# VH-VL binders against q67yc9, part 12

Target 1, 181 residues: q67yc9
Amino acid sequence: DEPVPTPWPHQFHALMFMNYSGDLSMIDLWYDWTNGRNFNIIQEQLGGITYDLEWNNGTSFFYTLDESKSCRSGQLEVGILRPNWLDGAKYLGQQNVSGFLCNVWEKVDFIWYYEDVETKRPVQWIFYTGREAHIMTYEVGAVLEDEKWQAPVYCFNKEKKSLSTKGALSEFKGYKEKAAL
Short names: E, the ipSAE of ESMFold2; O, the ipSAE of OpenDDE; V2, 0.75 times the mean of E and O plus 0.25 times the DockQ between their complexes.

## First folded at step 6 (VH-VL)

Design t2 (framework fv_nezutatug; at its last look DockQ between E and O 0.33; V2 from the best seeds 0.00; counts 0 for: pae E 12.9 > 2)
Fold by ESMFold2, look of step 7:
Structure t2 (fold): chain C 181 residues (1-181), chain A 121 residues (1-121), chain B 107 residues (1-107)
Amino acid sequence: as target 1 above (181 residues)
Amino acid sequence: QVQLQESGPGLVKPSQTLSLTCTVSGYSISSGYYWHWIRQHPGKGLEWIGSIYYSGSTDYNPSLKSLVTISADTSKNQFSLKLSSVTAADTAVYYCARHRYAKGWYPMDVWGQGTTVTVSS
Amino acid sequence: DIQMTQSPSSVSASVGDRVTITCKASQGISSWVAWYQQKPGKAPEPLIYAASSLQSGVPSRFSGSGSGTDFTLTISSLQPEDFATYYCQQANSFPYTFGQGTKLEIK
């Protein structure tokens, strides 16, 4: 009788405005469960663009395309975030946010998740750290061209290193590690 | 049910270090929550001192930051406050409390009974 | 730091009265305010969270409202057990800050 959160569609694009204590960024999230891939294109307010590319086999890349040509790569023990990752969230009731009436859930020590009652789209989520993601656009079924999922060649001629959980998406990376235990 | 209990000396001399301990029962302090110290000055309101997150990270009130240390002893299920160089202005009732998240969908839901600390020569 | 300014500082009221207490934040905090009741010699106890959500076990005569900077706690029909001091608290960001309190006394 309580609403449950809608599983993520297998393919979508979201433009997110991120706020972490005044540190602002925009993220293009390309989620593609069908092809086992997830891509976050991160533009910090005063920084460049960083590309965070994950594959369902655990292969991960964190790189730039500017003149620095930096890349960190690694092998995670878990794949991309699964569509039903919100299963088991505790329902908290309804709240108006940014002109949407939202159902609100929590996953303890991780996230408050806001979903529009009418359309079932995500509206915002707030991580346990206080980082806020505001979903500006949400395009179910959107697919990024295959060519843009290719990590640069300089990601492949360096030794694998452990990836940091720091950064705009650190809460999701930490969540995946914890959930796999 | 979860219970918090403060302990420590009721009288401290100026310039000494105030040391208080909060003993937690019914929940492991390493399993979740922020664990806070709050004080209430005589005839005044409440002042947040700082907290320790279940993972070990700390946050302190900037007005006290160089004087305060909060730590946890997971084996005893306790977290502690040390406040250095105390003055009469530090006379207060000291509470420990827990809080679920940094951005507050929930209040501080469980408080200790409080312990009175007087700073006097 | 976000300042929480609470008014009035005290109020005298009779059983059955409607009482309102206000709290103003120095900057926008959305709905991230909590209200506490404190009786002499005891720790504060939560009443309201997220501006308007009632803590479990709190009587329905208590209600909260507001968003942004202006928040209100209302007791619709005062009961003898409601004579206490009330505090608002912002939980938007560290350092957490409290209003200075409102003492509710028997007339």
Scores: ipSAE 0.005, ipTM 0.502, lowest interface PAE 12.9, mean pLDDT 85
Fold by ESMFold2-Fast, scan of step 6:
Structure t2 (fold): chain C 181 residues (1-181), chain A 121 residues (1-121), chain B 107 residues (1-107)
Amino acid sequence: as target 1 above (181 residues)
Amino acid sequence: QVQLQESGPGLVKPSQTLSLTCTVSGYSISSGYYWHWIRQHPGKGLEWIGSIYYSGSTDYNPSLKSLVTISADTSKNQFSLKLSSVTAADTAVYYCARHRYAKGWYPMDVWGQGTTVTVSS
Amino acid sequence: DIQMTQSPSSVSASVGDRVTITCKASQGISSWVAWYQQKPGKAPEPLIYAASSLQSGVPSRFSGSGSGTDFTLTISSLQPEDFATYYCQQANSFPYTFGQGTKLEIK
């Protein structure tokens, strides 16, 4: 049989190194399917921190905690990625990456996903745009405290706007929209 | 079906700038892929010149010493090569090709037919 | 730059023969090699990618193998249409580099 990608655990934390055409960032990903939410805390190489908080009902906030107190909020027609979001991916074979022997799949000409054959952890994924996510740490079952999943009060004082698919991890948002049909 | 077609002058004088255009049909350049220029000197092998990613970022062969510029015109669905200060050594068949991003997971899958460029006085 | 060296530079063979072409990279490139076939006056056509994956539409008599620095292209039972020049290419990093080519000629 061809290998199939391992479904994501219902909760995990990953520290990711992101490279997009030389623009570097470090991302804390808190995936929490059990509570219907995910959180990306994004540190640009020479920039501030941005927060990307998403709920499975489509509610999303993209905000900063600096003096600008910026927040974009909106209702997306798609929720967070389901654990088995790689179902139907095309198997491409094996490759050695960063010391791991990986099985590799491609999903809808959008993303290439690399998984360690031994531990089944994700090692990296690469979007068709060239954005590369390198998975530095992977902590199955890790959960961020409920208090940390609160958008700032100023996110609720503004009229809702359509959220941009540009910026860090915009490819995941684009993938969700495409994969939701 | 995706097709690529090179076009350009065919004859260029030494020290001038060679300008070639690749016209893409059946796929929008702005939708993805790396778009490459490759050349082949008479009776010799293939040399990669450079590429432009659909986002606009470019990569060039260092051996061409910054004599190369690749650009894209998404409204015309074309990408172009400029090679400055040409010499007789730049006489070659020039190909354009596309390559899906993911390192070597895909080959350059669609190529133009090639255009012959002769550099002479 | 990563140097790609092919051997042999030319080979003469008969229809039905098994032909093997090798390609060496000057440094480790994992499995990031593609093979192309070029006929006179035509653009190269892809045959193999990721060292061993067969391009859609390419006959199964073509196969690739190898990893790291040493790669091979094999034609298991040579057909008349297979007489051409073959190139390996590394896709590990820019600049992309090609082998010098192997010309396959009728014996």
Scores: ipSAE 0.014, ipTM 0.582, lowest interface PAE 7.5, mean pLDDT 86
Fold by OpenDDE, look of step 7:
Structure t2 (fold): chain C 181 residues (1-181), chain A 121 residues (1-121), chain B 107 residues (1-107)
Amino acid sequence: as target 1 above (181 residues)
Amino acid sequence: QVQLQESGPGLVKPSQTLSLTCTVSGYSISSGYYWHWIRQHPGKGLEWIGSIYYSGSTDYNPSLKSLVTISADTSKNQFSLKLSSVTAADTAVYYCARHRYAKGWYPMDVWGQGTTVTVSS
Amino acid sequence: DIQMTQSPSSVSASVGDRVTITCKASQGISSWVAWYQQKPGKAPEPLIYAASSLQSGVPSRFSGSGSGTDFTLTISSLQPEDFATYYCQQANSFPYTFGQGTKLEIK
């Protein structure tokens, strides 16, 4: 039998190095299925920090904590990725990637997912857009303290608008929306 | 069925610009994939010229970069190659091809039949 | 650039023979190697990708192996239609580069 992707832990923390056609960034990913929330803290190379906060009820915030107090909020039809979101992915075989022997799965028009054969930890994600995510750290069970999940007050003083499809991990948002259709 | 077809003049004078077009059918070039130009000098091996990704990003062979321009016309579902200041060394069969982006997972799976370009005065 | 050194440049064989073609990369490229078959007057056709994965529709007598820098294409039992030129290609990074080719001829 072909191997199947390991469902995501209900809670984990990952630090990811992102490469999108030479545009580099770091993402601090906090996945918390238990509490229905997902947090991407994005550090652009030689840039600022942006916060992508997602709730399972479809509410999302994209904001900065700098002097600009920028915030975009929106309501999506879907929530955060479910732990078993890779179910049904096509197994492509094994590859040595970044020094790890990985099982590789494909979700058509979305992602190639690389998982270490031994530890079952994600190693690399390649999106159909060409965006690459390198999983630098992976901490199962790690949870960000509750107070850090609060969007700033200025996010609630603005009208909800459509969220941009641009930015780091925008592919996930696009996939979720598409999957809901 | 996806098909690629090269078109353009078969004869180009030295110092002129070689222009070729690859017409794609059965798949929208804006939907995905890398789209490549490869050439083969008579009796020689294959040389990668460059590519354009479905997003519009281009990559060129460094040896040809200053002379090569690859562009896409999504309205016609075509992508093109321009090679300036050609010499006899640019005489070759020119192929267009595609491959799925997956960090080397997939080969160039669909090729045009190739078009011969001769550089001669 | 990554150089792909392919060998031999030519090989004569008979139907039923086992044929091996090798390709050496100038640096480690994991398993990002593809193999192509080209017949006279035709475009190359993919045989193997990711070093060892068989392209759809390709006969099982074709196989690929290797990782890192050394790669091999094997035809277990040569058939008449297999006489052609074969190329390896590194798909690790741009610029893509090909081996010099191996012409497989009838003995």
Scores: ipSAE 0.009, ipTM 0.597, lowest interface PAE 8.2, mean pLDDT 91
ESMFold2 (binder alone), look of step 7: mean pLDDT 91; pTM 0.930

Design t3 (framework fv_nezutatug)
Fold by ESMFold2-Fast, scan of step 6:
Structure t3 (fold): chain C 181 residues (1-181), chain A 121 residues (1-121), chain B 107 residues (1-107)
Amino acid sequence: as target 1 above (181 residues)
Amino acid sequence: QVQLQESGPGLVKPSQTLSLTCTVSGYSISSRYYWHWIRQHPGKGLEWIGSIYHSGSTDYNPSLKSLVTISADTSKNQFSLKLSSVTAADTAVYYCARHKYVRGWYPMDVWGQGTTVTVSS
Amino acid sequence: DIQMTQSPSSVSASVGDRVTITCKASQGISSWVAWYQQKPGKAPEPLIYAASSLQSGVPSRFSGSGSGTDFTLTISSLQPEDFATYYCQQANSFPYTFGQGTKLEIK
């Protein structure tokens, strides 16, 4: 029988190395299905830190804390990824990646997902756009303190720019919509 | 098997719009894959013009300065290229091609035979 | 845009020779390189994808290697039908870019 992908734990922390077209970043991912929230803290190799704070009701904030004090906010049609978002993925076999023997699945037009055979931890995923996430650490049950899940006050000003339909935010919105199917 | 065939005018006058069509047989353009236009100037290498994804989203080579439009007609299983305000520099063999939907993973596996376009008064 | 530079621009070789062609990307592109063969008057045909994966139906004498910025295509025992122009292509990001081509000519 072919292996099935492991559902995500309800809470975890992962440090990820992201590569997209030579643009490198390190991402602190705090997944919190229990409280209906998700947080990506993105450090660009040559840039500043961007904060991607998302709620399961579709409320999302994409902001910076630097001098620009930028914030995009919006209401997405879908919330955060559900734990079983890999349901229906097609098994592709085994590959050795970053020293781990992995089972590999494809969720069509969306993602290739690599999971360690022994520990069941995610090792890597590659989005259909070519964006690669390499999972450096994986801490099941880790939770970020409640006070850290607060968008800055300038995210609530009425003149702020809405979430774009182009660029990385549009791409991530598309991934969530694909995962909801 | 899947086959691609280009069609369009062999001669276009400067400042006119070049219109080419790629007819796909053996596979639906509405199902996965990127569908590409590539050109090759006389005696030179390959230049990517742009692509359309099965969802209808398009990507264009920035060097063409928004002079290019790619569209799909799913009822005819065709996709098309329009290049406006052509000059002699647009003289080339034009190819259509496909590749599986993961951009990094797969090559352009099926190509049309190419159609020669000359831009001359 | 990512620039792809091939070396050499031309190679003269004999049947049975081992031939290597190199391709350098202006920035890191992981393993996202494809290689194509083009004969005069014909469309390019894929040989290699993801730097080292052999396209279905392509003879095993063709192989690819490399990662990051430096990539090679090797023909282990050249056959008469292999005289053609070879192109590398980065598949990392749009716009897709090709190397300038390497012409493989008979001695």
Scores: ipSAE 0.005, ipTM 0.480, lowest interface PAE 11.6, mean pLDDT 84

Design t4 (framework fv_nezutatug)
Fold by ESMFold2-Fast, scan of step 6:
Structure t4 (fold): chain C 181 residues (1-181), chain A 121 residues (1-121), chain B 107 residues (1-107)
Amino acid sequence: as target 1 above (181 residues)
Amino acid sequence: QVQLQESGPGLVKPSQTLSLTCTVSGYSISSGYYWHWIRQHPGKGLEWIGSIYHSGSTDYNPSLKSLVTISADTSKNQFSLKLSSVTAADTAVYYCARHRYLSGWYPMDVWGQGTTVTVSS
Amino acid sequence: DIQMTQSPSSVSASVGDRVTITCKASQGISSWVAWYQQKPGKAPEPLIYYASSLQSGVPSRFSGSGSGTDFTLTISSLQPEDFATYYCQQANSFPYTFGQGTKLEIK
């Protein structure tokens, strides 16, 4: 029978290298399904640190802690990515990537997902837009301290604006919103 | 519009090093893709030489036995091939090409026009 | 290394004919196959990727099929501009390898 993609653990930390149309960044992804939250801490090659904090109730903040004190906030109809989000993915076969033998799946017109055959960890995923996430480290069960999941006060005093597309799972937000139609 | 163009010497003497450069316009090499060198011997088929990912990671055809080095200069938006200890068997048309690795495996979708290299005394 | 073997090496055909070219991999490569067309004095141009996906701008008379080890390129109704050499390529693993080519000639 065909391999089935491994559901994501309920909590993990991943250090990721991101490449999107020449924009290079490193992302600390803190996935926390147990507490209904997701955090991307984004360090851009030519810029500062940006924080993408998301809650399962649809609340999302994209902010900086520098002098600009910028914040974009919004309310999505859908929450964070489910652990079994790869359900229904089409199996494409095996490929060697960066020294890993991977099983590869796709969700048509959306994403390609690469998983190490041996350890079942994600190796990379690539959005149809060309955004590439390369998984450098993968720490199952790692949880960021509760105090770190606080958006700055200036996020609550600003008018809501459009949400960012820079996070590791930002492409999925658009996909889920369109699918709801 | 993305374009690739090869440049280098048309004539190289046996035992010397062949150096070719591919200049990329309309797209930044550092933004992704594999960047390939492929050659075609007179009247024959295509042979993959090697590739470089924008990170500098390289893959080479084992048949070339460490004679090949591929490097990238992202500041000049170029990638280059060095082939050492050339012989008459290295006479070929050399192409550079771009390859986007999507699960639908886009083919090498943009190619240079090719540059003819003759190895002769 | 994965060896790609094309058949036939040469085929003569007339405008309007259905032409089939096959490509066999020495081991399983799933659907990681692309097809290219090369005209004399020109660089190869992509036709098909992922065994059966048509490259943008390529006429619908071209189609690809197959998975595993056996792959086919079909031209449903040959046109004068289709006389060229055709190559298959595997992208399953390094080194990438090409078939030896199939030359499509006027009958």
Scores: ipSAE 0.007, ipTM 0.504, lowest interface PAE 11.7, mean pLDDT 83

Design t5 (framework fv_nezutatug)
Fold by ESMFold2-Fast, scan of step 6:
Structure t5 (fold): chain C 181 residues (1-181), chain A 121 residues (1-121), chain B 107 residues (1-107)
Amino acid sequence: as target 1 above (181 residues)
Amino acid sequence: QVQLQESGPGLVKPSQTLSLTCTVSGYSISSGYYWHWIRQHPGKGLEWIGSIYYSGSTDYNPSLKSLVTISADTSKNQFSLKLSSVTAADTAVYYCARHRYTHGWYPMDVWGQGTTVTVSS
Amino acid sequence: DIQMTQSPSSVSASVGDRVTITCKASQGISSWVAWYQQKPGKAPEPLIYAASSLQSGVPSRFSGSGSGTDFTLTISSLQPEDFATYYCQQARSFPYTFGQGTKLEIK
C-alpha cells in the first residue's frame, strides 16, 4: 500500500525560497480555494517585487507597483490549482530533505512533490524545468485581507498588456494546464 | 536522435592540462538537461567527474574539484572538460553523457562512445 | 561519499537462466538508483532508473527492486546479448558513485 499525497487545505500561506539555477527569489504564496483565488508575491534577489494574482474563473494579472507600473492580464482556460491537484501522482519513496523525512511523488513532465511524513506539510517541490521551491513556513487557515486581492487601476485601462506566451508567464500557464489533468 | 561525441588528445604529458570536448547533435545544450563527464580507468569501474546544467551551473567531484573545470560553448553546441596537473592516474576512457534534472530519478540516457586518454612522458 | 558495493563481482550463467545482481549503498538513498549495462569497448547503456522503472526500449526480462540501502537487478531469462558488465549508480547526492561492476559471462 503506497502513501497518497495530502490534499491542500482550502486556505494557507507559505513563505517559499525559490532557486532556479542560482537565480534566487522569496515568494509569499497565499492559496485561497474558498474564495477562488491565488496570489504569489515574488521578491527577486537582484530585482523588484512582482505580483501574480490569479482567479479561479481564469482571470490572471502579473504586475509591478514600482515606477514602471507594468501589468499583463489574461484569461486562462484553467483556474487555480484545486486542493486535490496531486491526484494521480506516482509515488517514488522516501527522501530526507532539509531535516524532514519526506514522501516523494512525481507528476510526470511537471513536478516532484515532497511532503513531511510526520506533519504532512509540503517541504519542497521541484518543477521539471529545474525550478526549486523550498517551503520555509506553512500556515494552514491563513487568509490575506480582501483589500490586498485587488489588481491596481492600471491593469484595467487602455495601456495594459495581454498575457505573454513567453517567459515565466508562459511557464506558469503550462504548469496550471498540466496540473489540471 | 541525440548523439554525443568526445574529442581531444589521446596522449598528454604529466603536469599538463587535459582538455576534452563533447560535441552534441540533435539537441541544443542550452535547451535543458545536465551534461556530465565520467571516466573509466583501465580494467576498473566508472567515476563521475562533474556536470554542467544547461544554465551554466557546474558541480564537481570533491576529490577532483581543485583540478576540474567544465564549461559550455552554446554557439558550437559543445561542452568541455579541463583537468589540470594530470598524472598517470588520470589515464582512462573519458565519456560525456546527458541527464535530466530529476533529483537523480532518471539515468544518464545518452552517452558518447568514449575517448581514450593516456598520460605518459 | 556514498559507497556502492555490488555482489557478485562476476557470475557465470547459461542462456535461459535467472540472474540476480545485488547492490548495497553505505547509507540510505531512497530509490535513487540506476542500473547500466556495458559491453566491451562500448559506453554504458541505461537499463533501470528510480530503482524499479524500466528504461524505454529495454526488454521486460530486466527488472529492478529495492529501496533504502539494498537493491537488486534481475534478468528473468538470460539471452545471448545479455553477457556484459552491469553497474549500479546512486544519484541521491554528489558525487554520484557507481558500484564496482558485475561481469556476467558464459558458463
Scores: ipSAE 0.007, ipTM 0.499, lowest interface PAE 10.7, mean pLDDT 84

Design t6 (framework fv_nezutatug)
Fold by ESMFold2-Fast, scan of step 6:
Structure t6 (fold): chain C 181 residues (1-181), chain A 121 residues (1-121), chain B 107 residues (1-107)
Amino acid sequence: as target 1 above (181 residues)
Amino acid sequence: QVQLQESGPGLVKPSQTLSLTCTVSGYSISSRYYWHWIRQHPGKGLEWIGSIYYSGRTDYNPSLKSLVTISADTSKNQFSLKLSSVTAADTAVYYCARHKYASGWYPMDVWGQGTTVTVSS
Amino acid sequence: DIQMTQSPSSVSASVGDRVTITCKASQGISSWVAWYQQKPGKAPEPLIYAASSLQSGVPSRFSGSGSGTDFTLTISSLQPEDFATYYCQQANSFPYTFGQGTKLEIK
């Protein structure tokens, strides 16, 4: 038998370092399966903060709080990633990454996932697009306060704005549709 | 099925530029793969020449960097190799290949059949 | 550059034999090794990736192992179609480098 990936805890906070072809960002990920929501707060290396707020009913908001007051809203039939989203992943063996000995799996056409053998924490994941997330901290059971999960009022206006940034939201959105199957 | 096919001259004179093209069918070269050029000298092993990523970023073998240019033509679904100032040492079979990006894990999974290039006067 | 050194350079074997080919990297490359089979006049075909993962469609008699600097390709029960040249390749960093090849010949 081969190792199986550890299901995500129902709530956690992770600080992630994201590298996409040399474009660097830091992301605060608040995963909250219990309340059907997750939040990525994205600080670009040379830029402002972007907020990616997602709900399990399929509602997603991608917005900024700066003077532009930009917001993109979306709707998917599939909600946030389930804790067992790595079910069916192909085991690839072990690698030593960032000082951790990792078990590694692949969800074909989507992602490679690296998990510490000893602690079972995620260490990194790499999307097929080349976007790399490095997990700096991992705080099981951490929950962001309820009042912080509210999209700004301008997200509920019938304004449509295009954002230039293609983030992890785009890749996870595609996977949410596949994971439902 | 994805297929790669090399094309170019079988004979090149010393000091000239070798130009080879790889035609890709069944897959878009704009779709997040590395596309490689590899050669094999008569009776010897494999030598990596360089690659182009779907974004247009190129990487070259340092031993060949001043002599090599790899480019892509997405409208024709082709990528090409130019090797300048060739000598008899550049006589080889030239292959193009596709490589899935993931920290370098995956093999070059689809290869062309190879094209023989002879450098002589 | 990372050098990949294969041993042996050639091996003679009979159908049914267990064959092992080794590959040593000049520096640590984790598990970023692929193995290829090349028959005369043909392009190389992938066998193994990530040191130990079997490429789709490749017979289960082929297996890979190793990590860091030392890697092994094993053919558990040699078949007539397996007589070919085998190459290891590191995918840790550019330039990608190959071993010099191991020619597997009929005894």
Scores: ipSAE 0.006, ipTM 0.502, lowest interface PAE 10.7, mean pLDDT 84

Design t7 (framework fv_nezutatug)
Fold by ESMFold2-Fast, scan of step 6:
Structure t7 (fold): chain C 181 residues (1-181), chain A 121 residues (1-121), chain B 107 residues (1-107)
Amino acid sequence: as target 1 above (181 residues)
Amino acid sequence: QVQLQESGPGLVKPSQTLSLTCTVSGYSISSGYYWHWIRQHPGKGLEWIGSIYHSGSTDYNPSLKSLVTISADTSKNQFSLKLSSVTAADTAVYYCARHRYGSGWYPMDVWGQGTTVTVSS
Amino acid sequence: DIQMTQSPSSVSASVGDRVTITCKASQGIYSWVAWYQQKPGKAPEPLIYAASSLQSGVPSRFSGSGSGTDFTLTISSLQPEDFATYYCQQANRFPYTFGQGTKLEIK
């Protein structure tokens, strides 16, 4: 009958090209379900490098390493995406995208997800807001070294000790979307 | 308001290269849309030629077999079509159009007014 | 290539009539069909996408239906401005392909 989307592997690295209304960036996504974490290293065309470090317990840091030493921290109501996060997605059929024949699904009013029919790798996903992630590389089983999963010291000294989950929720949602899920 | 405008020669000699440009105003071609070339032969239907994403990534109609090249110039907010070795069969109205990127769910929503190209000696 | 075949190639109708145009794909394309209206000397304008979704700004008298291989465009109460040529398009696979067109004429 209708195909179902392939669950994500428990660990992978993807290099992605992101586009949102002409704001371009490249993202290194390190997904690590096994250790309950994911990391987006975001290089914006009109800006510097931004780091989005998240744990499955909801702890999140969004920071820069430039002289501004900006950091936002908080607790998200949900952890990182589960491998089967596309369960229940609506199947839309097939489409050719960038040389791949893809099966396409949607979470209605939120996201379209494109998967290569042949290899089952993600090819792209597009948020209904128009933010687009184009997956350039996809390395199943790749893991970033444990020592790299650390926020800088100023994330603890510059930001408030506790963040209101309700007060920060919308902004953390925006950061999650910008960081490619 | 997004507007697309085709420009190029109205007459091309057989065996030469047809070159057309689409100028986009009111919207950046560097945002999340595919940009298409479509043509319509006299008294006939529509034929999709190909598309480009601003990065230079292209998709072409296989029936044109390496005769077509589409390119983008983001600094001028333009994209262009080159069709080599033209014949009388390439006589048509040529349209450029915008399509929401990566989604077969949406139609081509903004079109240029079309430019007539005649291939004749 | 996916072939899109429209029926009829021409239809004559009067203002107020219900008009139905059909489009058949040579293979299954799910809901990946758009419909366009083209008036003489003008570029096509979108009417319907995803087989049944109405394009913003298009009058509600236009509707689309179908899935798989058989698709229909319906105009429930024809208006003078609706006399035009209508095209279906599949967006399931490259190359994108259009039907041959259906010309809607005054009776």
Scores: ipSAE 0.008, ipTM 0.524, lowest interface PAE 10.5, mean pLDDT 82

